VHH binders against THO complex subunit 6 (THO6). Designs and how they scored, part 48

Target 1, 367 residues: THO complex subunit 6 (THO6), of Arabidopsis thaliana (Mouse-ear cress) (q8l4m1)
Amino acid sequence: MYGDATNWNEDEYRESILKEREIETRTVFRTAWAPPARISNPDAFVVASSDGTLAFHSLNSLVSQSASFGYSKGQDVMVAEPERVVRAHEGPAYDVKFYGEDEDALLLSCGDDGRVRGWKWREFAESDVSLHLKENHLKPLLELINPQHKGPWGALSPMPEINAMSVDPQSGSVFTAAGDSCAYCWDVESGKIKMTFKGHSDYLHTVVSRSSASQILTGSEDGTARIWDCKTGKCVKVIGSQDKKSRLRVSSMALDGSESWLVCGQGKNLALWNLPASECVQTIPIPAHVQDVMFDEKQILTVGAEPLLRRFDLNGALLSQIHCAPCSVFSISLHPAGVVAVGGYGGIVDVISQFGSHLCTFRSSSL
Key: E = the ipSAE of ESMFold2; O = the ipSAE of OpenDDE; V2 = 0.75 times the mean of E and O plus 0.25 times the DockQ between their complexes.

## First folded at step 19 (VHH; framework vhh_7n9e_1)

Design q06 (from p04 with S54R R57H; at its last look DockQ between E and O 0.89; V2 from the best seeds 0.69)
Fold by OpenDDE, look of step 19:
Structure q06 (fold): chain B 367 residues (1-367), chain A 119 residues (1-119)
Amino acid sequence: as target 1 above (367 residues)
Amino acid sequence: DVQLVESGGGLVQAGGSLRLSCAASGFTFDRYHMYWGRQAPGKGREWVSGIKYRGSHTYYADSVKGRFTISRDNAKNTLYLQMNNLKPEDTALYYCARWSKGDYTFDYWGQGTQVTVSS
């Protein structure tokens, strides 16, 4: 339909192009499924993006939108409007986690600005934000700020970015992996640092809590993973290549439900560790760099610098390979029902069923 | 070997402007936070400005806030300091410094470039 050229608004057109470009260059760094709520839509998830925003999406809403647009395989990715968007960070938001298991859970995010921010999930989800994508300035209930240290010449250290979080509600703690090569244990109630874990020689990519053993595990750019005692703050073990020249960054880690097995994404490899035995039992080569990894019971799920979701058994056998919409995938999250959400480059999220079917593919709209 | 070479200093009248440059070599520039410091005659060294490795965050001493702008070009391995509305009190030897990884210190700095502001 050749629109009436007489009503062409150049400014509106320019704005639309700029907005589109912004969305196309956005990266989803993390997705997280909301805890099951008694009253609210149980199939909701949060998207953390490179523009510092958190977007809340309902799966039901997305599916309905997709149906209305006649979205078929091979068509342009649908742009979906989130139920709510919050500007959470200055710069990229790198991770999002829920603290708690019910409606009273906190939504936690961290980012490049060196802050952890927390909101009551109920308030976040229920707030009648009018349909107009206005930046919702919900004030966070929790704000944790990385420490700056005094250096020479009166200088303060730069604010270290927080690249990843892990939560331990049993101990009332949040763990952060920071750009200053340190991990921190935060008391959620007081908002203060309880412990600092220092020993890596380069910045941290990932942290996971092993609550049953009062430990955390960290992965670093220095090519090593470390196991730390949360009570003493001491490093118990260094795991990784002993050859400094061959060390590949540990980009991601995950524990299984028993907390006895660890999988590490290290370059183009997955390393599977039995923690009680302190032994690497399996190395799985991946054709592309690994960017995220998780367990699904006794299976390993992984995504990375390729448009693929791979599933492996504990013996390293490939069980399935599913095409994903993002060309580079940075996040994988598993819903209790077996549905997987993957997010990555282009602001694209792909929701995939346990059977490998695409339930919904969309690009989250920007503020 | 790590090298930091400052340039762009000189004589300027009060209210004038200068742009300092620091050429970095011998390390992966985009993986380090960078700072400017200065030392006035008869005084100790003081920090002036800092910038994170990605360039997303900048820091300024109170004495230069609103007048100085720190920036970096990671593709050129160069750090910059735009100095506007210069004052006689800004007269100093200006240093480019690399923030150490793992330690809360500077591990390398250059020889400095002299900035003189006349009244």
Scores: ipSAE 0.764, ipTM 0.911, lowest interface PAE 0.7, mean pLDDT 90
Fold by ESMFold2, look of step 19:
Structure q06 (fold): chain B 367 residues (1-367), chain A 119 residues (1-119)
Amino acid sequence: as target 1 above (367 residues)
Amino acid sequence: DVQLVESGGGLVQAGGSLRLSCAASGFTFDRYHMYWGRQAPGKGREWVSGIKYRGSHTYYADSVKGRFTISRDNAKNTLYLQMNNLKPEDTALYYCARWSKGDYTFDYWGQGTQVTVSS
């Protein structure tokens, strides 16, 4: 009965408004295709969000939900139900990676609570039954906990957050970029730190593995990127100025497949480096602050504080520019088949085909 | 140029309450973890409570758990300590301190505000 106040439930309406505001204030910090390259299903991916949750989504389920949403007559971005959701962290979840390959892979996440948590991907992925439970459905098999540091007056440091992870496919080591200005190499089986990388003067935003040279690279709020020898823990090279007034933070980094080319997102610029030459070959201006970068073969993908996915060649020429649904985009993830997932502000994820068409757009719901 | 100015101390009877404030200037307040510490007469400094830069996590010394509450307002560059059920043992000069990003230490603190709890 339209306009009939006798059927109105104020509490149900209030709950719906509060849930809508909660969803719209979320940020997706990372998306990841599952399983990773060579043995993956482009149908599935994981979303890490500012509320500390990991959500597993299937494109088939999203298409089905899209049909129902269109019937509901809205023009808003669809709120999607995940196949599985867990509360992985207290505070934001910042990164997701897979450790190992095939069906035996572990799903790893890290976040503001200074922890890496891991689940068997096979067990995390289930049928469409048992969705959205009040409590966590599955406990993690693995937990790596950042060290706290002793300070004066009897204090311990706050737990340093973990902003990014990298998995070295050859060694199986997990590297973390932490809020205490350090990166760490972890022995996943023992849960112990194998190596500590100290030298940055401010927290780390990003870490990438350079397996061919037994190195990692880190990018920091201090405006530098650093290259580290994994065997000794020593800094081999500092890229950029340590002058606080003349250097913008390094927010994101990526290596190409040869591990000879490095792209860095710094402020409103991309800097392209040839690592053997230790030379910045190209600087590409970006209209908005860069928030993530990656290589697709010899092309550079980037997103930032704008609703655009940009693609450049190594000479800095713009090859494509695709409008994305999030007004600020924090994550690019690329499947080997060329499908791209981007995520960002508003809890919005946009899945883009290899041809640039939008396969689906949605807001991920949570616990 | 970094300044931390504590206020809100005073004389209070046991069981009473006080709210301390710390006004921060000269740095980007929401980028730093913050702590309260204290020093009783004739004793060394000790930590009281800490809070992460976004306010997401709080930490308390055992002696004050359940009685003190730390908070921050990043829009106003202000750190707070709500102290309830005060005891004579809480008598001390209370400091607002900034946690350093590189050295695992406090790199700045204020002159302090005196809290005196009478029986």
Scores: ipSAE 0.541, ipTM 0.837, lowest interface PAE 1.3, mean pLDDT 84
ESMFold2 (binder alone), look of step 19: mean pLDDT 87; pTM 0.881
ESMFold2, look of step 20: ipSAE 0.508; ipTM 0.819
ESMFold2 (binder alone), look of step 20: mean pLDDT 88; pTM 0.882
OpenDDE, look of step 20: ipSAE 0.733; ipTM 0.909

Design q07 (from p04 with R31S K52S W99S K101S Y104S; at its last look DockQ between E and O 0.16; V2 from the best seeds 0.00; counts 0 for: pae E 8.8 > 2, placed apart)
Fold by OpenDDE, look of step 19:
Structure q07 (fold): chain B 367 residues (1-367), chain A 119 residues (1-119)
Amino acid sequence: as target 1 above (367 residues)
Amino acid sequence: DVQLVESGGGLVQAGGSLRLSCAASGFTFDSYHMYWGRQAPGKGREWVSGISYSGSRTYYADSVKGRFTISRDNAKNTLYLQMNNLKPEDTALYYCARSSSGDSTFDYWGQGTQVTVSS
């Protein structure tokens, strides 16, 4: 907009450029669909970003905005204002999960600052229109802080970052995967660590809870996945190559609904495991590094260092390949209705229908 | 080869300030937590301050809390320690140290820079 040069405010322009650059360099690390609520818009999701913010977006709002701006295919990505945004972490927010069901659920986030923070979802979602303009200082209901370890010369280790979470509401637990190579089981009510899972030789990328077996699975930079007994804290199995030269980091993991099948993202491969048999059933080569993986019933969805959402069957056959807006995708989340949200580089979120059509594409605005 | 080279030490009067620098080379600097330690005459080495790989987390010994500030420039592969309100008890050889990945141990440290605070 070549505005009237006579009213040029250099400071405003500078600020606008800086803001734009900030948004463009932002990365969405995780998206999560909100649980269905009776009162609130069931089609909402939360975005965790590299700037430490959690942003709440309504799908209906986004679609309406998109329609109003007439964004055709190939046009600049719309910048969308969230319904609510909270500065949740110092540094990047790496994961976001819901704990519980409906309006009583907790919104949990973790990040680089080594903290888990939790909010009542109802309170988070209920935006006072008047607060849209101000940094919302919503105090978290839950705060978990990673332990610091004593090091040489009496030094305290930096607080380990939390790279991923998994929830088990049945046991009242939150599991975290941390930068100190340990996983932790937290009691949600007390806010205390119930169990520490120690054994990996490098930092953890991912953790998944297998509630039916009282287990967790962890994936590590050391190239291995481990299965842990939650009652004893002991490692029951190591999955992967222990050969340093062939070690591919386990970057992501997912369990199917039966919790009998595990898929692991390992470099440019997906590994499918039958857990009861303790056997790798299938290895699926991917052209790019895998960054996230999940099950959709009997299908595997994966995203990574390419602008593509891939769907596979359990035999490793490619079922579909859909273009997505982020050039590098870090998160995939599935709505019960079959809609997929993918987030990644550039602060971009792409919402894709079950049929592969783009419902909305946007960049989440920053605080 | 991994190298850590400290600089910025010197003689300063009590209440004065110094800024230490540590130049890192031979490794991916932004992938490691960094620390400052010190050794006073006749005493063992003690940690002073720590900073996470991204710089988002900083830690201080109780003895220097509120007076010292640790920072890093990952683009320049440099670690800093701003020391304000220096005291005679701060007199020591100051070391820059790298923390090993996944462990709380220091695997490399520099030769140190001498800080002397006169009363």
Scores: ipSAE 0.202, ipTM 0.718, lowest interface PAE 1.3, mean pLDDT 88
Fold by ESMFold2, look of step 19:
Structure q07 (fold): chain B 367 residues (1-367), chain A 119 residues (1-119)
Amino acid sequence: as target 1 above (367 residues)
Amino acid sequence: DVQLVESGGGLVQAGGSLRLSCAASGFTFDSYHMYWGRQAPGKGREWVSGISYSGSRTYYADSVKGRFTISRDNAKNTLYLQMNNLKPEDTALYYCARSSSGDSTFDYWGQGTQVTVSS
């Protein structure tokens, strides 16, 4: 008999194995829903990954790909082809934000290379009908580079990474949470630093703008959250303890729409603060380390080092929990229609309807 | 006084591996960011890798990223550098460094350990 499959290229087989392993070892650090496009109406989002890429996916295309996907392909999750992908950073891309409300918005990303890069969303989303898998295919409109500090013999400090961003278009500002223990306020028009927020003793995980009070809030590996006055750059409040034995990183923070309620993810707890009262009104224990939080009106969404999306009210009552495909989840993003995208370990993104059902689950393909 | 003592250097063939150690004393080790730097013959000092005081964040120069791994053991007051896939251009005196408190600048350096990578 002739059961020998000798007509295959070993180098191509080895390359396909290596590519598959590369895809499966990725982590999605952030998803972000795109602003509506007045010229075109597909709902879309951007995925920022540990390989330094940003990938744009259309929900319609994902649903189409999902419908034709066969689990006999030898994969546990569909690998989806993005509408567009760029290499935004050398090293991981940690955060993605939109600066602006519509197709004129800037798509901003930040990453391990200490840079913020920005693209005009219209050009990122609408420049080509084919997939682009090339480095630096689209030139960024904006590039912000973290400062380095001079040391002995002309040496510069390590390039500090940028772990998170918050945008405030009304003040023309982007705030960054950096690996040099500082947050920075950047003027988007000039690309220059307007303010430096120094006081944390370890790198920052998260930054949130509180525009109503001209403040930002930062969460740090040093176990504290801090509130800063944007006008003076001075710290006005420190939340938490820097003692080694009791300190746990502040991994995530979110404000509600009124900017009066703050939720902090710290270790295996959510801490709920009423900011006008300056008091912690609730602590909600979580079985796994908290990795992201957000408000959906007066309800708290949270994900962490477990395959669950949990929802709580302000009293700490569990309202729902939904199994998510990533075994560890780093990102929640909420569409105004109530659709949620979560992303995490294994490069997996799970899109969950407003009713709690899964619309699609996929691994994003890269360059 | 602050003391930083490096060890683990030596001669290796290109493509080989070494693990450097830095024993720290005379200060509260887990309150400081720590760094590895190097100085090649006839050249200035350059940074190689850094690690936050808790060990939760690591930083690498582009020339060593993916090949070198920094770590620390705060219980043993020891900083490490695992060096893989060594190249002749990695030949240098390697030293550990302490940041000044609360800053990313360097205020103390060890005497160093020699790494020599042959072809």
Scores: ipSAE 0.013, ipTM 0.386, lowest interface PAE 8.8, mean pLDDT 82
ESMFold2 (binder alone), look of step 19: mean pLDDT 85; pTM 0.855

## First folded at step 20 (VHH; framework vhh_7n9e_1)

Design r01 (from q02 with S100E; at its last look DockQ between E and O 0.73; V2 from the best seeds 0.00; counts 0 for: pae E 2.6 > 2)
Fold by ESMFold2, look of step 20:
Structure r01 (fold): chain B 367 residues (1-367), chain A 119 residues (1-119)
Amino acid sequence: as target 1 above (367 residues)
Amino acid sequence: DVQLVESGGGLVQAGGSLRLSCAASGFTFDRYHMYWGRQAPGKGREWVSGIKYSGSKTYYADSVKGRFTISRDNAKNTLYLQMNNLKPEDTALYYCARWERGDYTFDYWGQGTQVTVSS
């Protein structure tokens, strides 16, 4: 009965409420720290979101915005204004990577539309364009398009999504993990597929490059991880079972700096492999589904379907456990200084210092 | 334990409309592309329409474009086909099918629901 129509515009209020709900339903699928650069934003990172956008943020700007936002309770999260944003994909953007030298690096993204797109990082990060939305849409310099397949009855396959990318720093090749159960090696200069890695029976979640052995490793919904020879395109090893009754997806994989140690996130477990010995050395149970893993030297960082960032040694001992703002976390990225960015449900990104304190927590915004 | 159960078929006059449903169980529905196919008397199976796992993209055979609309409700694990301006040549057994990504084929389909369009 108590009205407020005289003090507000109904359309503006309704639009504000709808925008808040849209932001809260967003998911961050990948964060990536920009490489060290000779530009003014040395502690920058990119956020890839379920709405298909890439948003560039600087840590200094986020800290400044946090100070202006003020104190809030645990359920209120600042919506951050990005330095730059682009609509990179139709449908979710799943992964981002950098290709090339830091000044001339390309920012690569992939997503649900079955495309890899690339922008010159310096132009993306330092462009002095007007705030008008039409002028803020940079055209990509690179576009790789997944193959489409014919099915039975004359059916046209959907365009396969690209769930993950890897850049081989030694060769500069780009590898993709696709929704058609294949991985692909792309020749960046020609935009053509150089090698196809076929053998999985379900879509791929992850791909990592093992430069020292001219190999890639893939993880799939089919419950297996596979190691592939890049010279021949042939599978040289299968890890796990394709038994449909026992399927637990391989959601994430990482190699250590020596490329001798592999960690796989599969269901509620981490499996640690010594690749020269071809042995699973340790299995670490996790209370929730594992969604990302990485190595920090000889330590394993992991996140999953819970609001926790966990760190383990190679013997499986828990070294630390830090509460994260997203209730489900899809991405870890590690800055050389030891700062960690995690992102997940709610469009929330949490930036955590090397000693575990929270530097900034925010909801990523977009166009 | 994958199950696909079609419903909503029946007898309809030419120019009429029907809405088919396919209830899915035994798998994570929102991870799979889904299709409708049909088989007319004395003919082989043909595809009718497909929809991406997220519902974000739809695909149609030329014979049904503009008349049929595929959709899905991932919260209810249900696939739909809205059929408008039906013609006698649309008479067929209609069934939903699950796309198999590894072999680019359908690995599961239902028993189907009969659609009969009279002149």
Scores: ipSAE 0.361, ipTM 0.698, lowest interface PAE 2.6, mean pLDDT 84
Fold by OpenDDE, look of step 20:
Structure r01 (fold): chain B 367 residues (1-367), chain A 119 residues (1-119)
Amino acid sequence: as target 1 above (367 residues)
Amino acid sequence: DVQLVESGGGLVQAGGSLRLSCAASGFTFDRYHMYWGRQAPGKGREWVSGIKYSGSKTYYADSVKGRFTISRDNAKNTLYLQMNNLKPEDTALYYCARWERGDYTFDYWGQGTQVTVSS
């Protein structure tokens, strides 16, 4: 039977290959666990990806799906259908945060398009994704747009991307780290900029709020971190090498629960700072570039350009190395129960128990 | 040292097309937003088009919208401006300029390439 090669649709084949490549090259930039709500699915998290989407997943659903498909732990990455998916941004979504602690919390996302968008989490979580609707057009409740500035020759600045966010519900504020080298304080209620933090010489990678001191900390491509007073907008301290030649970008930052300790991801190093003393107390070498860092009580968790989750004590001793599914990991998020979600290259999310066991590994289905 | 070198200018009839190039060196090209500006005789310099560092977003002055297309090849450290349906009022010296993020200014620009559109 001479297969009628006449029906070969080259265009369709091309499209299929492109789609496959897109899926394979998708990157998870951030995961965030939902606040504990009386909502039916207490163990839910949101995934922000390079395609501009936010995907909502339930851990219970994922575990159930994994069990039903007989996916052997570690071999094949399951494709999971999200409970809800929204195209939140034009271009990559870089960060996702929850604003608030209750059912009335806002889901916030930011991205390459220079926008912060917010949804009521309840509405986001309750909306039945009709399996048949390809794109859920849930309108955001909040939209913040980065300012463009006037330049020479009548030009306007490009829309600066928002690379990271931090929230301070006590002050009613969202802080953004932007591509124009500035951090911004936004009033959530009015949607207006309350303060601009200007001083870095290159674009910002990260921002963290230190609410107890009315401060924010920023990390920049210029190789420095800065501490800012939120009331005055002034830089209080510059942290990092003053030598321009040796400056490694500050790619990630985290505060501990007491807000007294800061850890910075800087190239292939973690720098631990005692903020009250304004002293770097420990530098921890990492074999790969650090891409995200956080505290788990008195321990430091870090991920980066390697398929590993590393755990350190405050003395810099390696406590554990756990293999994770993404070959390059961009996000780590900790559930109150001790479960960690890591996301990275390939659109892969790996959910790891506090004991290092893999609960589920998956990719979100594409829109 | 940062260098920007424009090329591709010339004489063209109204309705014609030109493609300008800007070769960049001395800096990490893919980290900077790039712009085209122009200066006509007896007039001040005006911006023409801009492109983000990644190429994901482009911007155009109203006077050139729909006729000009800015693009970049980061692998080649080159900025381009495709100019179609050229008009006599497009006659100018065209500059490639690097955008400085923090100061919202152009910190470097080239010597320019002359574009002359005849009626």
Scores: ipSAE 0.842, ipTM 0.940, lowest interface PAE 0.6, mean pLDDT 91
ESMFold2 (binder alone), look of step 20: mean pLDDT 84; pTM 0.858

